# Ledger of designs, part 12: VH-VL binders against Uncharacterized protein B0403.3

Target 1, 247 residues: Uncharacterized protein B0403.3, of Caenorhabditis elegans (q11077)
Amino acid sequence: RRHFGDEYRINTPACDIVCEGQWKSEFHANFHKIYDTEYFEIPLDTAIVKNRANLKMFCSSTIQKYSCLRNECKIQRTPWSAEKHICVGHFDNFDRNINCLSLTDKYVQRECSNVCNSIKIEISQAEIDRMAEMDFSRQEKSEFVEQNKHCNVIACYQLCHEYIISKVCIDSAVAARSVVKSYYDSYLEREYTELNKDDQDELYSSFCRRVTPGQDENEFTANMTRYNNLTLDRMKNDIRSVFSILD
Short names: E, the ipSAE of ESMFold2; O, the ipSAE of OpenDDE; V2, 0.75 times the mean of E and O plus 0.25 times the DockQ between their complexes.

## First folded at step 4 (VH-VL)

Design a17 (from e3 with heavy chain T107D; framework fv_enfortumab; at its last look DockQ between E and O 0.71; V2 from the best seeds 0.00; counts 0 for: pae E 9.2 > 2)
Fold by ESMFold2, look of step 8:
Order: structure tokens, then sequence, then C-alpha cells
Structure a17 (fold): chain C 247 residues (1-247), chain A 122 residues (1-122), chain B 107 residues (1-107)
């Protein structure tokens, strides 16, 4: 987990822990993976997108978890989560595009992971200067750097998955890219919302804002458009390069 | 309304130099990759050069490498092509072209200027 | 470099005719192919991306097909405004390359 506690501990740990535990147990039984150590939200996990049967199986247990939280625990509002996004909010879109997501998954798990874990991530001099002018503590600098790295990795996986979808999926590419974009956009919106709860808005980097819907890349550090274009150009070029061998 | 307007063409002797410009308006120029494409009289289209939105990635056709330099000034919404050591075969209409902003789709040139003519002859 | 071979180099046709233009890549380019129309004295106009996807505002009589190395552009019922030169272009890899063009002319 990141710097916010367990998102499911907002009401009563015993009840929501039972709902979550049942869900994790079903995940292990169905996919032969331990949720806490072998499931990842970034990139989209193979267990979910492997095929339509897997998607339906994951979402059946997920809908049951959220029914348990609402009906047994009386929790009516929950934070955004990857499984809720996929199974409650957007199941029809994932289901309609499961063939494309399945076909591209192997490239996401290998080629996208390789490129996205190797991208060059730098903090612009303009943002370094701002951190000095605002007297960021060592902890605040560390949080800024780590959040910025996280945003870069998310953006890389989104761009990489969209790229391979367009190369492989032909007629379904537009819809499938929209499914992937919606997932990562919503993930980034949650990242911003969680950071902003503690009045840490200034720790959200210009690049994070560039890739988060509804944010202004120049909000706290002016004139960042060229730097962020450079970052995205490098990321896109690295992605193109890793897939040029498949042609 | 997207507009691209080329300028700087003219008559030049072999071995000479010219600098072409492309003025962009009606869109956020700094967000788009840009290209130069040329067309010799009575001939087909030939891609010449590409520059990314930040200028960090630049590619050239083999026929112009080492002689031509593409550049952009995002503050002035301007694309440029410096052409040195010009040859008879560089005689063409030169177009600037905007690359589509559909990441994940095949690249294509959605808007073109009207072109500027370069003539290389003694 | 990926060479793009267009055929025929020209075709004489009448209004209402079906016209088919082919484009062959020297290497596989998946569906990373675009088609352009150019009228005399004008810049090229974009028609089709991803081998088969029509640009908004392009008449439905235009269609594209193909993947890999072999691609076609078809005009199902030629109109007076369709007399022009047509180019294919691959954007799979640099250098981007165009086909030699196909001139569609009257008669």
Amino acid sequence: as target 1 above (247 residues)
Amino acid sequence: EVQLVESGGGLVQPGGSLRLSCAASGFTFSSYSMNWVRQAPGKGLEWVSYISSSSSYIYYADSVKGRFTISRDNAKNSLSLQMNSLRDEDTAVYYCARESDYWGEPDYFDYWGQGTTVTVSS
Amino acid sequence: DIQMTQSPSSVSASVGDRVTITCRASQGISSWLAWYQQKPGKAPKFLIYAASSLQSGVPSRFSGSGSGTDFTLTISSLQPEDFATYYCQQTNSFPYTFGGGTKVEIK
C-alpha cells in the first residue's frame, strides 16, 4: 500500500475484513494466486483479462464483496478501487473488449513492464527550484519524487497498452483503448484525491497533473508544457522502439 | 480553424542554402509532432523529416541526412527546415504537415500547408 | 526502408465506375497505412487511417482494406470530384514512405 492506510477500514474492521477476506479467498481458489502478494492494479492483472470466463469469475466474486460491504457492513460509500471500477462501474465495457484485452495482455506483462520499469524519470529544474522556494522538508521532497515516479509509471503503462491495442486489435481498438484509458484516468484521479485529503496538493507534480484528468500542469510550477512534452515524447519513443522488433 | 502556411522557398544554385518556415495557427502547436514532405515536379510525395512536440526526437530521410535540419519554436508556433548543400534533386514543393494526435493509432498527416516551392538550378 | 508499390500508376475511368487501387509494402506493416487524395495544384487531403478507417467527412463510397503487406483503396461509384491522384503511406517505421501514386483520370 501507499501512504494512506487500509481503504476498507473506514467503518468496522471486523465486518469489512470478513467481506474482503472472503473475496481474497475466492481469488486464490479461482486464480491460484495470493491476492495480497500476487495481484497488481498496475498493469491490469493477467488473472482478470486472460479471457471472458476469468473476467466473469473475478467480477462475480467482486460484486458479492461490494454487496457484503453494503448489506452486512452498512458501508454505502467506498473509495474508488480497481476491482469496483472493472466489475461495478464498467463491466460491460470490459466484457465487450475482453478479446482485445486478452490478446494484448502478454505484451503488457512483458514488453510494457520492461519499458515502463526502465523509463528515465527526472525532476525538472523548475520544480527543483519551486521545492527550494517553498522550503520542502526532506519528507515532502521524498513524497513528491515517489508520487511523480508513480504517475510516470502509470502513464507509461496506459500509453504502452493503448499502443499495442492499436497495433493488434484493428476493429475493436478504439473501444478497447477507451477502456484502458478510463481505468488509468480513474486510478490517477484517486491518487490526486487521496493526496489532497491531507492538504498536500503542492506535492502533486506537474507531470502528475498533465496525466490526471481535469488538472492543470502549470498550477504550481509555471511553463512546464515543454518539459512534460519531452517526457511524453521519450516515453512514446521507448514504447515504439520495444515493439519495432515485432514487425 | 487549423492553418499551416509555408514560406522561404525560392531559386537557389546548387550548393546553396535556404531556410523554410511554417507558421501554425488554430491549434495548440506545442502538442503536435510535425513533418516536412516534398513533391518534385510531376512526381509523387516524399517524406523528408519529423520532429516531436518537444524537439527531442528527430528523423530524416536518407536523401537529406546531414544537409537538412528540422527545428521548431513552440513559443512562436513555427516549424523550420534549414536546407544546406542543395542539389538539383531537392527541387520540389515543400509541405509542412501536422501529425495526428491519436496516440495508439497509426500516424497520419491530418493537416497540410499549401506548400512553398524550392528550385535548385544553375 | 519499407518500399510502397502502388498499382496501377494511372487509370482512366468514367463517372459511376468502380475503381480499385492497390498498395504493397516490402515488409509487414500490420495496419499502419494511410490513404491521401491530391488534386492538381493542391496539398494532399487525408482520407483513411489504419488501412480501413474513414476520416470524418469522407464519403462512404471510399473504402480501404488489407493488412500486413497488401492493401486496397476502392471507390465504389466514381464521382466528378474524385478525379485526383491517390497515395498510400506507411507509418509503421521511419522513414515514413509513400507509394508512387495512382492518377484517376477521365475516360
Scores: ipSAE 0.011, ipTM 0.579, lowest interface PAE 9.2, mean pLDDT 87
Fold by ESMFold2-Fast, scan of step 4:
Structure a17 (fold): chain C 247 residues (1-247), chain A 122 residues (1-122), chain B 107 residues (1-107)
Amino acid sequence: as target 1 above (247 residues)
Amino acid sequence: EVQLVESGGGLVQPGGSLRLSCAASGFTFSSYSMNWVRQAPGKGLEWVSYISSSSSYIYYADSVKGRFTISRDNAKNSLSLQMNSLRDEDTAVYYCARESDYWGEPDYFDYWGQGTTVTVSS
Amino acid sequence: DIQMTQSPSSVSASVGDRVTITCRASQGISSWLAWYQQKPGKAPKFLIYAASSLQSGVPSRFSGSGSGTDFTLTISSLQPEDFATYYCQQTNSFPYTFGGGTKVEIK
């Protein structure tokens, strides 16, 4: 079993809002994007690895954010975040592979987005039965579908991004794939952990459990093997098909 | 440990049919894409057909399209090739081959069966 | 379809010789190229994938190089068990295609 690490936060709401707001403003100024729901719909925004200058700008702002949180807000531990993973934990790995990662930007933005954002969620009879047992409201069913969609999208982007690396990166493909795999695995583990909180039924984390590496199958998800295999097979071959027709 | 065993080859007249089988053991068959490859006497290797792990994606070489049908039974760990409208040029040793499952790296055939001989003779 | 052209069709060599086999793709296949060894009367055996990655258990005298359209398989010091036919294969796109083969013959 994978051990992610402890995430504790001593929150000072006014202070951390200021640190976060400054970072979001700099992100918008540098990339002309809003770091919000739209950003999280693309698990790794390849604009930040489009070239070394973009990576350095993104990470300079991110380091400033975490310095602000530690020194001004006295927050010693922070949860995993995309920007922290890239800039604090793994900057050297992203930097060493920047030439390869830059080649993937156009494909992730177009081909991967087309494949992964249109994926239909497969819901098993066991999940339907459990929702009925829990008297799910219309709102709760909608939230379950959206949560399942997010983990599925992240998994799809991981598969697509790794495939692109192998198609466009010659000498550095193995190293670059390891870098993005580590990122996506950590993202999926973060999503799984958020859904697998205290007082939550295992249903709420069931779909993320299926696609999160290192998670043990339980009796609830054991009957999903057929649907999981079909879903992964579709993702993999939809990705292959896109690249089989490109020159 | 990993083993692939082909069967079903034999002598058949032009226009006839044969069904080849490949029995897999020693691995989780349902997780792997499978292929058929053939080799005519004294000639090189020719790829024939591909089937994905769930059977959702199937591809054929142009020379066999419309005549051959690849299929699999994951519960029985078996791969099949139904060959119809056989021609003299289909005479070959037919191998089943397992495709690598390491996603993101270039695909290759890591295990092959011993082959089964198909002879199409008038 | 991607055509794989392999050369030479045969090479005569002695134990201890360096043997070089080339494979050319009709269009770019990046590193999506595998090499196989086939001994008379036997099924092919996988040697190299991703153009240059040696399969565990395959002797280090075997090496692969190249990318895009031009690829090479090298045997640095030929051993008696290396007399065989060698094939390249592209898996970049369907239909998958093999090279015509290179027979390494005893001199």
Scores: ipSAE 0.380, ipTM 0.738, lowest interface PAE 3.7, mean pLDDT 84
Fold by OpenDDE, look of step 8:
Structure a17 (fold): chain C 247 residues (1-247), chain A 122 residues (1-122), chain B 107 residues (1-107)
Amino acid sequence: as target 1 above (247 residues)
Amino acid sequence: EVQLVESGGGLVQPGGSLRLSCAASGFTFSSYSMNWVRQAPGKGLEWVSYISSSSSYIYYADSVKGRFTISRDNAKNSLSLQMNSLRDEDTAVYYCARESDYWGEPDYFDYWGQGTTVTVSS
Amino acid sequence: DIQMTQSPSSVSASVGDRVTITCRASQGISSWLAWYQQKPGKAPKFLIYAASSLQSGVPSRFSGSGSGTDFTLTISSLQPEDFATYYCQQTNSFPYTFGGGTKVEIK
C-alpha cells in the first residue's frame, strides 16, 4: 500500500527503471536537485514552476520519459503522477497560469508547509471504535492513521494554496485556482485508487472521503460531517492567521 | 432553494433582552459559517457577529461584545442571537446571512434572510 | 479595525449612464471585498467580489475592479432595476466592516 513518501513504481522490469533513471538524471542536471516524490508532488516545486522556461524544460524531460516507457518498454498506460498531470494532461493550463503559480508557490512551500505540517490531526473516537469493530490489525490501524494524516495535510495544502492564489493572483485567480484544484483533486483520487485495492476501502478515513472527489458518503461518513467540518474550520483559521502578513 | 428566515424581533425597553432566531433550509447548514448583520433605520449595514460551521470560532462587533451571544444548532438548522442589555442604538433590522464556503475564494455573504425588526424604546 | 469608505454617498443618474462607485479600505484587504445591492425594504443581495466580472445571476453590466485598498464597482449601462443602494464589505479580517453605502437614484 502506498503512503506519503513512497516511490511510485509502474512495474519491475529494468526498462522502466532505465527510463525513470534518465528522467531523474536530467532533472538533476537541469535543476540541480534530486527529484523526491515526497517533496515534489505536494506542493509543486518552485524550481518547476519558477517560470515558463523551467516548466517547459521539466515537461520536455517528462515527455521524453513517457516516450521511453511507450517506445522502449511498450508501456502504453501509466497511473497518475504529478509530472504526468502537469506535462501530459494539463500543460496548457499550467503554462497559461505560470505567472500566478510562480508567485504563489514560494508561499506554499514556506508558509503553507509550516501551517499544514503543524496542524493537529486526530482520529475520532467513532473511527477508532469502527476499526475495533472491524478487527483491524495493528498494521491496518497504522495505515489508516497515516493515510488520514496524509489526507489532512493534502487538504490543508489545497486550501492554503487556493487561498494564496486569491490573495496574490488578482486577475488570474479563477483560472489558476482551477488548475491547482485539479492537481490536488487528482492527487487525492490517485491516493484513493491505490488504497482501494483488494477491498481495502475500509482503510480510507471519513475525512479522506470528505476531501476526495467522487467519493460517496455512507451512513458512517455522514455522521462524521461535524467532526470533519471542525477540522476544516481549524485549517481555514490557521491559514488565515498565517497569511495575515500579506494584508 | 436556499432559505433563511429570521424571527424573534419586537419591541423591547432599554436594558431588556431579546432572542433572535434564523431558520435555515435548502442547504447543508452545518457546512457554512453564519453571520448576523443589522441595519438601523435609514442607515447602512453593520456586521454584528460571526460563527463558524462548527461553532469553534465566534466573533463580535465591539458594539455588541459582552451583550450579545451568537449560537447555532446544526441538528436543527438554526442560528440564534441572544441580545441582552439592549440599547436604543441596537434598534435595527437584523439579518442572518450565510457566508460563502468556496475553497480559496474570498468570503462573502451569498444569502440573506428577509430580516427581523428589533425596536428598543422606552 | 478596517474602515471602509465609499464614494460618492449618492449619485443621480439616468438610464443608460455609466455609474462608478468607489470603496477604499483603511488598510490592505487583498481581494476580500464584496459588493451588495439593496433595494428599499429588501435584504441586501450579493453582486460580485473584488475584481470578479461574471457571477451567476448578476448581469454583465456589473463589474468590479481593484485590490489592496482601492476598489471600484461599475455599472456600464444603468438599467431601471439598478436604482438601489450599494454597499462594499471587507471580509479580510474581523471585525467585518461595510462601507457607508452609495445610493443610486434617478436624475
Scores: ipSAE 0.038, ipTM 0.646, lowest interface PAE 3.8, mean pLDDT 87
ESMFold2 (binder alone), look of step 8: mean pLDDT 93; pTM 0.946

Design a18 (from e3 with heavy chain T107S Y108A Y111I; framework fv_enfortumab)
Fold by ESMFold2-Fast, scan of step 4:
Structure a18 (fold): chain C 247 residues (1-247), chain A 122 residues (1-122), chain B 107 residues (1-107)
Amino acid sequence: as target 1 above (247 residues)
Amino acid sequence: EVQLVESGGGLVQPGGSLRLSCAASGFTFSSYSMNWVRQAPGKGLEWVSYISSSSSYIYYADSVKGRFTISRDNAKNSLSLQMNSLRDEDTAVYYCARESDYWGEPSAFDIWGQGTTVTVSS
Amino acid sequence: DIQMTQSPSSVSASVGDRVTITCRASQGISSWLAWYQQKPGKAPKFLIYAASSLQSGVPSRFSGSGSGTDFTLTISSLQPEDFATYYCQQTNSFPYTFGGGTKVEIK
């Protein structure tokens, strides 16, 4: 027989959800937008690199989030995240290059989005044959195609953002490109790490392995190198074409 | 031994046609954008045409647009320029040039052929 | 179209001289500027890309500078093999355009 007092147990949300919720509330208060990972992480969110004040405001809030996770939730190690990369790991690099990043913002949001969302995601016959060889289920084939698409989009935005930096930034193009490349490389590494954690490495397309830093080439990936290079060349040419016809 | 070798130049009457070829060797031709550049006798360099690695993007100088057609055959490592309705002012040495693959850095023409001479004269 | 203006059109110089060639774009091209050397009867040779990046194998006496609209190519101590015509080129937007050339000739 349950005692009456048991029904007064307080239902508290998980500590990390509270910290995350506070951070998202602060983001909304500061930027008048709801944080959306598909909108703000790829491409790198322009609200946070619009100017130095916005970067500092975003990162102040982010530091509070990670303080909350460490001190209130006793979480000593957290997975990689876009906001942590920008604010904890690489703040000085983003801050030093803020003027350049600010200049690229409008092109990333318009021209890069047009290019990277219009590029056809092609699965080679060799990849189709490989999936058949491995007896991929309908779900596994769908996940393979979606991973290939996701990596293509990330790679395209990285290439496009670096290209814009080279077009519009005068004094800091090399440094700014390095900042952007590091962000996208770390994002791809996080995606790859999550796949390997679940022992789902076989679902990672040859293109994704090619563009993810530090990944060992296997026999299949090596045989697909020519095809993957043609895919990258197509992205590069599409990017050049769009910017060549702009006023 | 990265190299480009042009051929197909010659003497042609005004209004005539010529097809120039450029043979590439020593590099992965299918990975590079290619250009044609010309130089009239005693004059400077003039850009003529661009073709992307996949042939998806093609651009021409206004002076040749509608008369010249750039194309490539990646299986044969070959670049071509079909020149129609030739005029006296098309008389020049024609160079093919590889555009550098320095992604994230400004491009340049890093490898040039020796050139092939086109003379448009009656 | 982006117009590329080189000055001077020719310069007379002696071995050991410092030679400066200028190139001006009619609109901003950031650092999308390359330099080429051409000797009589030969194809152009690639020297510099990104306005200031020297191609491997090109002597260190060659240097490039500038950004936006104003660019310079400098030869710090002219050598006999440097007597040639030099061209700048913008690759920022189509159509690609070359400067009119600067002939470096023996004084």
Scores: ipSAE 0.015, ipTM 0.574, lowest interface PAE 7.3, mean pLDDT 85

Design a23 (framework fv_enfortumab)
Fold by ESMFold2-Fast, scan of step 4:
Structure a23 (fold): chain C 247 residues (1-247), chain A 121 residues (1-121), chain B 107 residues (1-107)
Amino acid sequence: as target 1 above (247 residues)
Amino acid sequence: EVQLVESGGGLVQPGGSLRLSCAASGFTFSSYSMNWVRQAPGKGLEWVSYISSSSSYIYYADSVKGRFTISRDNAKNSLSLQMNSLRDEDTAVYYCAREDYWGEPTYFDYWGQGTTVTVSS
Amino acid sequence: DIQMTQSPSSVSASVGDRVTITCRASQGISSWLAWYQQKPGKAPKFLIYAASSLQSGVPSRFSGSGSGTDFTLTISSLQPEDFATYYCQQTNSFPYTFGGGTKVEIK
């Protein structure tokens, strides 16, 4: 941060860093969790929707952060963030569905974390050889595998959260699932945008890229779409298996 | 439904050439990789060649490298195998087979009926 | 190249018998193994992929197991239509390779 572009801020933290720091301190104080690497530890932290009081408390702090950014820092446009989506863009939808969403907390924190953190990606030597013929470096291959794992973890949490909603929310399951789906759609779009810095779609999972069958004629992209559909089916089976004992 | 029909087999003398064809129907041919597999009389299956959906990736068994050429015409839904410098040991029934890949272990889900190639001295 | 060794090369069995066929890879192939059935004068038919995943429409008496280097195909109660030659195939690395085949014949 001591580069020429930040010289005018010597002896004073950047305004946006101050606003962000105040919000992170409040989040830690209220929820006893760390907001690390600019993401929640799980994509939709269910502690926020555990009850209406938690949602209102979280969103009061978040509104204060964005007020700080706009009024004190004169920042009119901000990128997408989880807290902004929940509190600024879609508060009424989360609040309206809070009774349903609150029922999912006890399952998402433990059961979804267990199943989604155990995801195994299996890539054959033949596929690695094909990637080598596409002139992927060793580091690029490693980054691609990790990126697919990351996107699959996010997708797994979405499926798990929606599955739990279908089991515990009788009257409002459809509406609540729509709220969660909209959140994850925005989250994945944000993730894709930040990771696709070189416009190399082949390096990224179709879950993050939102590729549809037939949209791309590249064999690698088509194979990744098929792979992600198979992974989706396995995730659904693993999620059902975890909750079958509770029946 | 999915159909694969081979043609072009026959009797040829050692050193001769044959061109095998496989006509595909009932599926989007351009979305699948294709394989040639052969079986000598009374013997087991032997993989011969692979071609990706775009023709960008092509592989051959060591026994046929430099003599056989696999190709495809996606506009005509056809797969070909040009066989040059044929040897007695190339005598076999030749099958074309479709490969389906889902990011998991691949497999040959549909096979043609086969075409017979006889190389005799 | 990955060598696939099947055992036994042939087995004589009766209807109702349990038949087990073994396939061994010369190096680790994880679960990149498929099983095929071939009846005399016919093209091979796909049965199992990913070592253990049964193709839709294949009877449940067929099952596959194993990972790494050692794999088995089991027919729990042999039926008349099951008399055929069975082949394993690895698709982990090029060149793709088949096992030598196991002929299941009438006792």
Scores: ipSAE 0.000, ipTM 0.457, lowest interface PAE 10.6, mean pLDDT 79

Design a24 (framework fv_enfortumab)
Fold by ESMFold2-Fast, scan of step 4:
Structure a24 (fold): chain C 247 residues (1-247), chain A 123 residues (1-123), chain B 107 residues (1-107)
Amino acid sequence: as target 1 above (247 residues)
Amino acid sequence: EVQLVESGGGLVQPGGSLRLSCAASGFTFSSYSMNWVRQAPGKGLEWVSYISSSSSYIYYADSVKGRFTISRDNAKNSLSLQMNSLRDEDTAVYYCARESGDYWGEPTYFDYWGQGTTVTVSS
Amino acid sequence: DIQMTQSPSSVSASVGDRVTITCRASQGISSWLAWYQQKPGKAPKFLIYAASSLQSGVPSRFSGSGSGTDFTLTISSLQPEDFATYYCQQTNSFPYTFGGGTKVEIK
């Protein structure tokens, strides 16, 4: 007889992979889309908030996933995730604001992608300029530029989504903007925690660190804030240049 | 504390040019978008031009596009409007106005205005 | 371009009267509407933004309402200093446009 246990173990999926696979399968069945990191370039997938039925379907599957992780896999603590934020932490806020959020679906996909993809390049140049005097290799500088660019892109999508909400929501858009801002702030906090493993705050933009101008304390941080203030102004101006929607 | 002071108006013949200036004080000029608004004698307000805080975005009313150029000098806290190929219908009081920007995503408005400078275009 | 139509063009009123001014946009502008007051020979002064938000320093007798295409400015109890011309403005899209103005004059 062979060592069945050893060969069986090699071919048995990990418990968390099974839970994740079931969730992805349900997502595909309900939305007719493959849940792929490459597909979800922006943090908030507008298909999820397109209408209340979609939100409910997505969150029912997400609750089942986290139940599977806790009860079957005995995983009590999980890191932040977009689906957990929407469905476990903030479902009532998304549900309460679904009418406004659904109005933005078509515009966010078209207008925000256009402006934020353009901003990526300009932000990258500003970050490269900031890093010019740093004693790092070209590869290291490129990595920090890409990390800061990623934070800036998240900030751009947040500002653009809030701007579109203000343009298209007939009633008060304040609550819907707060929901969107909270989502992007939490997403950015997770990203920053992963990026800044060495606690080198001075290498990261105010967008990554989520600090206001004036909280910075040294010359490098001051220069970074200056570049980010110019980037924020350009980002806001680019968003404003997107076609005004009058529906 | 916030103050906007226009200058440069005067009498000019059709086809002539004038340069208007707006001196800003009492706020961080480089953080605000600026506008020019005009008012013909006995008529209503007409928006003329917009310039973003960084000068990255500039917009004009169709009636002045190609003839007027808005610019700003953030180091000198000044806004300018270069007016070329002036016409009788450009006769108006020209106001410099600051656009609100404190509440991103909130509807904007012109929170402070200068006293105006008079431009008269006549033969 | 968005056309802003104000009515009436003028209104004669007495101190203590309730005055209502209407502004209509040719297409939806959500709440991207501001109201301004202009006294003879003076620059305009802003009163209200986001259709209904009263700014600090503006008396509470002024109020704004509406969304989309139809907007109203109300002065609940007209005071002597309120005799002026009032303008609405949209900032939803470029070019920015003003209404034609409503002159509130003494009866």
Scores: ipSAE 0.083, ipTM 0.619, lowest interface PAE 4.8, mean pLDDT 80

Design a25 (framework fv_enfortumab)
Fold by ESMFold2-Fast, scan of step 4:
Structure a25 (fold): chain C 247 residues (1-247), chain A 121 residues (1-121), chain B 107 residues (1-107)
Amino acid sequence: as target 1 above (247 residues)
Amino acid sequence: EVQLVESGGGLVQPGGSLRLSCAASGFTFSSYSMNWVRQAPGKGLEWVSYISSSSSYIYYADSVKGRFTISRDNAKNSLSLQMNSLRDEDTAVYYCARESDYWGEPYFDYWGQGTTVTVSS
Amino acid sequence: DIQMTQSPSSVSASVGDRVTITCRASQGISSWLAWYQQKPGKAPKFLIYAASSLQSGVPSRFSGSGSGTDFTLTISSLQPEDFATYYCQQTNSFPYTFGGGTKVEIK
């Protein structure tokens, strides 16, 4: 679920639509593609990290967008965004690892999308049991299930991208995997911030909760253990099966 | 290439405070989660605290919760541990450690040489 | 909290010996276990991640095995530089916890 994106737009004056539109027009002019959150943020778009020139071009226009928001629209604070993470907070990290990241395109776009969109592991039985105890409506239960599946898809793309880096980038993989991990961790944090408006932490999968600060330590520990024993191992096995030729 | 150098240790009285620092070099500091680990004289390793690359996620061992504060300055490639209300039991060598992972499975691939904290009773 | 129990606490061995160190978790941790080596007066050195994956540059005489709750570190033929204390660590859940350590000493 991308609910945070709609809230950002709803809470922002019409002025930011103009800034966003200019940014998207520049993206189209530079990359010959129409920007779409579903197709360029998850998985992380390799066109942006294909080479240093593309990264600089993307980030130059992104800096102009945030200048537009600040100076023209008088918007001083903005929520996390994929382009802001790459260009404002972590540009040097992406730039330093650009050669490795560019090598992953073939696999991330073609193979990870297939395996991650077919995820069989949705949510734990413990989380389903908790929902049953809370006396939720059928609609509310359906919503939680779909939200948890969304977090699992994002986690799967992170694992798949990191696996590819480990196989393709050889000894230089460690730093590049950390860059990708940081990106997806921040993305999940943003998603979870928007999902958990009812303060029902135990209703969300361990993948969603992994990046949630302020949880009781014992509850967090138990959820991480559940995640590791059930969901993570299955995702890893599925990813390894797809990339067995690289082993 | 990768180096972590701790500083700020010393002798302090019970109830006192110390601030430990860890200077990182040879890697992109802002891309890595960092940890503090301590070791009392003649004893084993004890994990103390974790901070994510963005500082969004912070965790502490129960023995130091409410007394210690971990922080980082990515622009300066530095990690800090503010230690308040120190007790005799806090006497240890404090190590700064970089957290790497393999498919999300964390491990500490580089460690500093440690800085000694002695809390005199 | 997950408790990590190492055995033995110490072992006296000679060069060429096979040394086996065990680590037991109080609950399932899948493969989320790392092994470290610490020599006197030095910081710990990373050896093994994901229970069985050997870090590049670590001699092949070191191996790790196990999953769930029971884990083993094996040194197939002990060398002079291997006399040290070894620690397991679970990274499955916060707080991270270490085993009590196993000292591998001469004689």
Scores: ipSAE 0.000, ipTM 0.412, lowest interface PAE 16.5, mean pLDDT 78

